# Designs tried in a protein design chat: VH-VL binders against Rho GTPase-activating protein 7 (ROPGAP7). Part 33

Target 1, 201 residues: Rho GTPase-activating protein 7 (ROPGAP7), of Arabidopsis thaliana (Mouse-ear cress) (q8rwq4r167to367)
Amino acid sequence: LALEDIDGSPSFLEKALQFIEKYGTKIEGILRQSADVEEVERRVQEYEQGKTEFTFDEDPHVVGDCIKHVLRELPSSPVSASCCTALLEAYRIESKEARISSLRSAIAETFPEPNRRLLQRILKMMHTISSHSHENRMNPNAVAACMAPLLLRPLLAGECDLEDDFDGGEDNSAQLLAAANAANNAQAIITVLLEDYGSIF
Key: E = the ipSAE of ESMFold2; O = the ipSAE of OpenDDE; V2 = 0.75 times the mean of E and O plus 0.25 times the DockQ between their complexes.

## First folded at step 23 (VH-VL; framework fv_lecanemab)

Design aa1 (from y1 with light chain Y101R; at its last read DockQ between E and O 0.92; V2 from the best seeds 0.88)
Fold by ESMFold2, look of step 23:
Structure aa1 (fold): chain C 201 residues (1-201), chain A 123 residues (1-123), chain B 112 residues (1-112)
Amino acid sequence: as target 1 above (201 residues)
Amino acid sequence: EVQLVESGGGLVQPGGSLRLSCSASGFTFDDYGMHWVRQAPGKGLEWVAYISSSGSNIYYGDTVKGRFTISRDNAKNSLFLQMSSLRAEDTAVYYCARDEWEDELYDYYMDVWGQGTTVTVSS
Amino acid sequence: DVVMTQSPLSLPVTPGAPASISCRSSQSLLHDNGYNYLEWYLQKPGQSPKLLIYLGSNRASGVPDRFSGSGSGTDFTLRISRVEAEDVGIYYCMQALRWPRTFGPGTKLEIK
């Protein structure tokens, strides 16, 4: 439902994704550059007030931030904690072909269909951008870094850690390392999904 | 040695035009975006314009938008700033700067600067 | 546009003493990727600006360890652990997240 309005027409998110796929491929730093916060808020409000189409002359950085705005505002994470755990378990497999197969299986078998459709749709846009990195400077790692925290929120929150051990004496350095590891894992998982998009989906 | 050398500055009347040039050497010019940054006498730095490596992405500061045009000629390793409708407020030293894109950090920063060329707009 | 402010605007320092310069932005410079897109530049008397710090805390090539950057979001600090005579100049913060790029007004560091 995130991709469609109740009447079956494309949602704001779907229209923004289409815009970025069409016009964002040539935009240097797309998804890394940010737009003015007030401009993004205004554009979201304009949609709610009836301006339901993006035109070719709109700023791609504003549209990119609209996508991020929608993902941040979803009532629940695009990928649930259990789904993040499944992805992390699959990602830890050392053999590349077994890892890809396990990621495909996790997505096909453990994700509720709406969440799978949403993830696949967002990754399609990201794959399109990263396929034009020679012009836009956004390779798969860069695109994943920008989007993974929005897609895998439970992983960043520590809700998917397979090992629950902790040292009660841990300081800020240990907490910073754990957060950095979670962010690195989130980026790495999404990077694999982008690089092997056709094999996984 | 990586070098950027600005030229074309001078004295110009209000409403006049001037073209600044920046000559690049010691690196593959086509791989880098480029900036213009200016500094009015006794004042701070003001970002003016950016052009991507291919020339396809261009951005301007609000104070120059519509009056200045940034361009580049990659065959000649040259960056340009065409200034028109000049005002007293455009009096400044103009620097060109190389935009370094750091792939691993996804960051743009101005890592190499020229020595500047002076534009004076006075009646 | 992102408005950048700095304090103090003038900073007289005893040689060998530490110094701190504050920079604030009107919009957060923290990207979803976890990086803060704030840079520090030094312009020594009669010279072009030079990059000191990028991504809030990373020292550029050749910058001495006595310079450090910290902060996140909208509040950033440049620290010099022991000011030397060669550190005299004007320090600018700049945001590198949004177009147009915008500089702070500068902090003039002087030896007293």
Scores: ipSAE 0.819, ipTM 0.909, lowest interface PAE 1.0, mean pLDDT 90
Fold by OpenDDE, fold request of step 25:
Structure aa1 (fold): chain C 201 residues (1-201), chain A 123 residues (1-123), chain B 112 residues (1-112)
Amino acid sequence: as target 1 above (201 residues)
Amino acid sequence: EVQLVESGGGLVQPGGSLRLSCSASGFTFDDYGMHWVRQAPGKGLEWVAYISSSGSNIYYGDTVKGRFTISRDNAKNSLFLQMSSLRAEDTAVYYCARDEWEDELYDYYMDVWGQGTTVTVSS
Amino acid sequence: DVVMTQSPLSLPVTPGAPASISCRSSQSLLHDNGYNYLEWYLQKPGQSPKLLIYLGSNRASGVPDRFSGSGSGTDFTLRISRVEAEDVGIYYCMQALRWPRTFGPGTKLEIK
């Protein structure tokens, strides 16, 4: 739904993803560096006004932030709470081969098809970026850190039944720690999905 | 010891040109992005330009765009700033700084600075 | 461009007393990755700037524990728990999230 418009044409998100894959691979700090907020807003508006094609001369950081913008504005998380839980369980498997198999199964069995496609498509872009880390300084971990919070929202929001639910009392410190752990897990999951992208998808 | 040494500063007339150099030693120069930062007399710091390790990515401050050119020679462990169409407002101490990366924290910062070279633009 | 502001611009401090400097950005410096891309630099008299804090709260190598950075989004604070004579200089915040990089105007810390 997020990758295609009603008429079947590529959506704003898809076009932005394609742009980053084509022109973003050599940009140092792509997805980590941000553009001016006003420029991003302007570009989104321009798209709505009929400027529906990204040209080679556009700022990759603006286009990257457009991707992030779209993901933030989605009415629901690209990855649901149940899917996040499944991914987390799969990730915790120690054997690499078994983990890959479990991740593959989790994605195939728990994800609605549109969500699966969306995740895979975004990960494809991310994988492409990370494969050029020698040029752009964005290794899989760095890329994952930038995008995981946008993809695995429920995990960061504490909506996933994690056995390690520290019954963290109302203590602000416990909540902060839990949030940090959730963020780390999200990043780690996405990192593995990038590192083993070809084996999982 | 990690060291940056700026040179090339001097007195120049308005509209003139000047080339600054920064010599790096004590580290693998071609692994690092580099910055120019300047400071006008009695004023604060102003970021001027950045160049990535390979030179493929370059950024400029708005006040110097179209007039200044940042470049590097990795074989000579050298950073350059070609200044043209100089103005009185360009009078400053110019610092080169190393852009250190920390992959684990996903950050870059200026951890090593030179002593600076003085540029004076005056009629 | 992101506009950086600081307060106060002048900070006279008694040795041993705490000090606090505020920095504000016109746009949020908080990335989705959870980090704030704000740096603090100190320029001592007659010296080059030196990095103090990166990512809002991390002390650079060799920086004393007396220094701490805090804040998120658009509001940041540098704190010195006990000011020493060697802390005299101009403190600058800088945003490192967007191009061009931009510095605050600086805060001059002096000993009373």
Scores: ipSAE 0.926, ipTM 0.949, lowest interface PAE 0.4, mean pLDDT 94
ESMFold2 (binder alone), look of step 23: mean pLDDT 92; pTM 0.945
OpenDDE, look of step 23: ipSAE 0.910; ipTM 0.944
ESMFold2, look of step 24: ipSAE 0.787; ipTM 0.894
ESMFold2 (binder alone), look of step 24: mean pLDDT 92; pTM 0.943
OpenDDE, look of step 24: ipSAE 0.917; ipTM 0.946
ESMFold2, fold request of step 25: ipSAE 0.780, 0.803, 0.796; ipTM 0.893, 0.899, 0.896
ESMFold2 (binder alone), fold request of step 25: mean pLDDT 92, 92, 92; pTM 0.943, 0.944, 0.944
OpenDDE, fold request of step 25: ipSAE 0.926, 0.926; ipTM 0.950, 0.949
ESMFold2, last read: ipSAE 0.792, 0.780, 0.794; ipTM 0.894, 0.889, 0.896
ESMFold2 (binder alone), last read: mean pLDDT 92, 92, 92; pTM 0.946, 0.942, 0.941
OpenDDE, last read: ipSAE 0.926, 0.926, 0.926; ipTM 0.950, 0.949, 0.950

Design aa2 (from y1 with light chain G34N; at its last read DockQ between E and O 0.89; V2 from the best seeds 0.86)
Fold by OpenDDE, fold request of step 25:
Structure aa2 (fold): chain C 201 residues (1-201), chain A 123 residues (1-123), chain B 112 residues (1-112)
Amino acid sequence: as target 1 above (201 residues)
Amino acid sequence: EVQLVESGGGLVQPGGSLRLSCSASGFTFDDYGMHWVRQAPGKGLEWVAYISSSGSNIYYGDTVKGRFTISRDNAKNSLFLQMSSLRAEDTAVYYCARDEWEDELYDYYMDVWGQGTTVTVSS
Amino acid sequence: DVVMTQSPLSLPVTPGAPASISCRSSQSLLHDNNYNYLEWYLQKPGQSPKLLIYLGSNRASGVPDRFSGSGSGTDFTLRISRVEAEDVGIYYCMQALRWPYTFGPGTKLEIK
């Protein structure tokens, strides 16, 4: 599990998430602004070398990028292709109440427990950030834009069976459009999950 | 009309101090982050400092860290740059710029600039 | 800090001809959100800088369509399809992804 080490202790990811929840909520542009690549790499290495606690004086942007780093380096997407498809189908429901119900069902029925926990945990952090948008200027849409590509990897990769498969020929333009649409859908799904977080989880 | 007007520039000796001001008008000042950017004579642009709308987040360029202090008074629609331990290399035109946001594209950019105020550090 | 570079540093252009300016960053400016946090500014002679392009390819308000920004990651290009006399000035790229923000050295566009 990405949130716990073998001994049951909080993982690097979990500790980073906790740090952001505690110290990152007032940081303008948190998750949008990036840290120096070398600083992020250094911090990851330091953790591996035994610096396993984040202190209050650390740069929130570095810690935020550590979260993103971990998610990128996962061998498989936090959300599988089948789960992405289920989320997309649920999202397309017009009625808000029905959509929420469908999203809840999709998450409960299609997600393996470890993946469900991981998604929920990350969304919790994201929701916390977005709840302080008046201070950090990161509304649910902005937060979703930053994190959706890391969470819904298969959707962005075009691995989801979407009825509207634009059989767009080998035309680069069609592929670009499809990619943009996928990205927009991913962001929109995550945005809804954040806006209705309390009703879904 | 949206406008930024810098003031406070002048001649100062090395090691001296100077306070720049930027007066904002024509927009809700307290909604915007603000930047200082400078330009040495015949040189390019150099980002100097940023302060968020509330003043809670501040960033500095490496060349001015520990010597310059950015601040703001939202009640007076004013941005400030307190400069201390001035060096010859600090000689420049100093611009204030508004940090505009575009929520739909998740970006911030400097869309409005003042005319600048000149700081000359010389013995 | 992210180091920004530009080429060429001097660009003499015949009116009506196209122009191209390259900008490079020492680190990728592509965010996971698929946007490049690269801006282009123009400083005309005796004036303050003005925003031309944001997020690599979006024209700021009032910017003519002859200006276009492209590129991703570490390599970016500003293009002017047909240079006009009013386009004379110094063009700067700036990264806005990481603190501190950093400018390129500037490219001086002149009319031949």
Scores: ipSAE 0.925, ipTM 0.950, lowest interface PAE 0.4, mean pLDDT 94
Fold by ESMFold2, look of step 23:
Structure aa2 (fold): chain C 201 residues (1-201), chain A 123 residues (1-123), chain B 112 residues (1-112)
Amino acid sequence: as target 1 above (201 residues)
Amino acid sequence: EVQLVESGGGLVQPGGSLRLSCSASGFTFDDYGMHWVRQAPGKGLEWVAYISSSGSNIYYGDTVKGRFTISRDNAKNSLFLQMSSLRAEDTAVYYCARDEWEDELYDYYMDVWGQGTTVTVSS
Amino acid sequence: DVVMTQSPLSLPVTPGAPASISCRSSQSLLHDNNYNYLEWYLQKPGQSPKLLIYLGSNRASGVPDRFSGSGSGTDFTLRISRVEAEDVGIYYCMQALRWPYTFGPGTKLEIK
């Protein structure tokens, strides 16, 4: 229940997402700018100690980093390795219309419902931010670059092979190229999900 | 030709006020955020303030927060720094700098600088 | 605030020799997007500062390829492969990830 506490009330993550949707749209560089690490840690501790609401005067960069903190601390990625593989396979379809249709199907049919709800919820915040890019300078590609590594962790870890390979790529140069390619693919997948959010979800 | 020209520097007493201006030309001013950076005599660079292209996002360095106000007039292609409660340590050359946004790189950096205007705070 | 340090603070160099300047930050400058938000500026004698390097390793327009930036996280290096007389000045690193932005103390490069 990443989005809800036991009593059904909004979780820390859900409250932070709501804050960014409400106050982050006018903040230049939101999700790209980071906050002081100690301030983020302090704010998380304050929540655990009873300060359970975000107020309008809180620093949006701190709240954005709170979202990232929670996502990094999840025991598993919002998107599992098999789901990352499904997204990558669908993304590689060259026809835009077929690609979008395949991404929609992959999400609807292969994701466990809690993971789909979590991904959709985070993407909604990201879509809201990117819809105000004239003001905040965070277009879909920029927002995706900042968030995709947190959402598609198995892809960046090299756990989403598309097909068999007996070599494995043990070379340091091959490892760096594979990491860069994985990051680029993760960003590209999330960008499409943002640009066509309504069609996919 | 892209240019930034600062003006308004001078000699002021401690506790006094001064308003710096930066005139922009050769680019679409209201597409860019702007910075002030200062350098005390014989010292390093100190970042002072930032204002976004629309003026809606503003940040200050700790040493000037509460005393300085950054503003802009996009119709006049002008950036301003209103300085108040001036102290001897505010003595510096003040530079304005353009904040280049690289959409493809998701980055901001100060790509164009003015030549600076000198502020001296002394009795 | 993110504290930036540099070493050495003074760097006399023989013309044609390589030079290296180290920059360290008190907090990581590596973002989740895998970019390092570290910049290098050069202030030549009597001039305003000019951008040399952004994102840790990208040369700004017009910067000669003898300048290179490297490093990640909290440790960064600016390298000049062959120092020329025109390279004299003060080199500053700056972090551009967290408000307020902060400069290092500067490294004065001189021809000896």
Scores: ipSAE 0.799, ipTM 0.896, lowest interface PAE 1.1, mean pLDDT 90
ESMFold2 (binder alone), look of step 23: mean pLDDT 92; pTM 0.946
OpenDDE, look of step 23: ipSAE 0.913; ipTM 0.945
ESMFold2, fold request of step 25: ipSAE 0.771, 0.753, 0.787; ipTM 0.887, 0.878, 0.895
ESMFold2 (binder alone), fold request of step 25: mean pLDDT 92, 92, 92; pTM 0.942, 0.943, 0.941
OpenDDE, fold request of step 25: ipSAE 0.925, 0.925; ipTM 0.951, 0.950
ESMFold2, last read: ipSAE 0.765, 0.751, 0.750; ipTM 0.884, 0.878, 0.876
ESMFold2 (binder alone), last read: mean pLDDT 92, 92, 92; pTM 0.941, 0.942, 0.941
OpenDDE, last read: ipSAE 0.925, 0.924, 0.925; ipTM 0.951, 0.950, 0.951

Design aa3 (from y1 with heavy chain E100L; at its last look DockQ between E and O 0.94; V2 from the best seeds 0.87)
Fold by OpenDDE, look of step 23:
Structure aa3 (fold): chain C 201 residues (1-201), chain A 123 residues (1-123), chain B 112 residues (1-112)
Amino acid sequence: as target 1 above (201 residues)
Amino acid sequence: EVQLVESGGGLVQPGGSLRLSCSASGFTFDDYGMHWVRQAPGKGLEWVAYISSSGSNIYYGDTVKGRFTISRDNAKNSLFLQMSSLRAEDTAVYYCARDLWEDELYDYYMDVWGQGTTVTVSS
Amino acid sequence: DVVMTQSPLSLPVTPGAPASISCRSSQSLLHDNGYNYLEWYLQKPGQSPKLLIYLGSNRASGVPDRFSGSGSGTDFTLRISRVEAEDVGIYYCMQALRWPYTFGPGTKLEIK
């Protein structure tokens, strides 16, 4: 599991998530602002070299980017194509109550347990950040915009069988539009998951 | 009318200190982050410092870190830059700028600038 | 720090002609959210800088449509479709993705 090492101890990702929850929630633009690429690489290397604890004096933007780094480097998307499709279908439900119920069901029934745990864990951090939007200026939409591409990779990659796939011909413009729509849907899905986090999880 | 007015510039000797002020009017000052940007004579723009709306987040350029202190008084609609250990290379026009948040695009940019105040560091 | 570069540093232009300024960053300015956090500023002679473009391609309020920003990652371009006399000044790109923010060296646009 991406959240636990082989010995059952918290993974690099889990420790980084905990750090952000503790020290990152009041940081303006957390997850939006990026750290120096070299600093992120260095920090990852330091962890591998035995610096396995994040201290309070560390740059939250570096730790945030470490989270992003780990998510990007996962061999498979945290959310599979089938799961993305299920989420998208649930999201399209007009009734709020029915949508929430459907999202809950989609997550419970479609996600393998490890993936469900991972998604929930990351969303927990994201929800925590967004709950402090008055301080960090990262509302649910902003947080979703930053993280949705890392979570719902198949949706952005166009790997989800969506009935409304605009058969956009080979026209670059159609592809761009499709990509934009996918990104918007991803953000919207994650936004709803954050706004209704307590009702879904 | 949204306006920023810098003051406090002047002539100072190397190693000296100076405090710049930026007075804001025409908008809710405590809703905005603020920047200092400077421009040496005949040179380009250099970002100096940022302070969030509440003052809780502060960032500095590398050239001024440890010597300059950005602060604000929201009750007085004022931004400050305390400069210490001044060097000749700190000679510049110093601008304050408002950091505007765009809700729809989740971005910030410097949309309003003052006219600047001149700091000259010379023996 | 992210190093910003611009080319050319001097740009003499005939009125009515198009102009193009390149900006490069030492690190990618593309965020996972799909936006490039690059801004363009114009400083006219004797004036304070003014925002032209934000997020790489969005025109600020009041900016004429003859100005356009493009690019992604580390390479960006500001284009003026038809240069006017009022466009004279120094153009700066700035990255706003990472602290500290950093400006390019500026491009001086002059009328021939």
Scores: ipSAE 0.920, ipTM 0.948, lowest interface PAE 0.4, mean pLDDT 95
Fold by ESMFold2, look of step 23:
Structure aa3 (fold): chain C 201 residues (1-201), chain A 123 residues (1-123), chain B 112 residues (1-112)
Amino acid sequence: as target 1 above (201 residues)
Amino acid sequence: EVQLVESGGGLVQPGGSLRLSCSASGFTFDDYGMHWVRQAPGKGLEWVAYISSSGSNIYYGDTVKGRFTISRDNAKNSLFLQMSSLRAEDTAVYYCARDLWEDELYDYYMDVWGQGTTVTVSS
Amino acid sequence: DVVMTQSPLSLPVTPGAPASISCRSSQSLLHDNGYNYLEWYLQKPGQSPKLLIYLGSNRASGVPDRFSGSGSGTDFTLRISRVEAEDVGIYYCMQALRWPYTFGPGTKLEIK
């Protein structure tokens, strides 16, 4: 699992999530600001070489980028293509109450437990950050915009959206519009999951 | 009318100290982060420092880190730059600038600038 | 730190002609959210800098349509479709993704 090492101890990802939940809530632009790419790579290397704890004086932007680095490098998306399709269908329900219920059901019924646990854990960190938006300026929409592409990779890749059949031979504008719509849907889905976190998980 | 007015520039000796002020008017000062940006004579712009609206988040450029301190007094609508251990290369016009966070765009940009105050470091 | 470079550093332009200014960054300015955190500023003679473009391609309020920004990742271009006399000054790109923020060296646009 992405959250635990083989021996059951917290993984790098879990430790970074805990750090952000503890120290990231008062950091303006957390998850939107980036760190130096080489600094992030060095911090990952330092972990592999034995620096297995984050200390209070570490740069939260580096730690935030460590989280994104791990998510980006996962061999499979936290949310699979079929799970993205289920979320998209549930999201399109017009009634707010029915939409929330359908999202909850899609997650409970469609997701394998490891993927559900991972998604829930990442969303917990994101919810914590967005709950302090008066201090960090990262409201649910902003946090979702920064993280949704890493969580819903198949949706961004067009693997669960059937609205248009895009071919690369003729209309680049249609492909750009479809990509923008997919990104907007990904952000919107994650925003709802954050705003109604307690009802969904 | 939104305005930023810098003051406190002047001639100072190498190794000396100087405190710059930026007075804000025409907007709610404590809703905005603030920057200092400088420009040496005949040179380009150099970002110097940032302070968040509450004063809780502060960042410095590498050339001034450890020597300059940015601060603000929201009750007085004032931004400050305390400069110490001044060097000849700190000679510049210093601008303050207002940082606007755009929720819809998830972006910070410097939308309002002052006229600048000149600091000359010379014996 | 992210190093920003610009080309050319001096750009004489015939009135009414197009102009292009390149900006390059040592690290990608493309965020996972799809935005490029690259800004363009103009400093007219004797004036303070003024924002022209944010997020790589968005014109700031009051900036004429003849200004456009493009590019992604590490390569960006500011284009002026028809240069006017009032466009003279120094154009700076700046990255706003990573602390500390950094400016390019500037491109001085002159009428010839």
Scores: ipSAE 0.770, ipTM 0.884, lowest interface PAE 1.3, mean pLDDT 90
ESMFold2 (binder alone), look of step 23: mean pLDDT 91; pTM 0.936

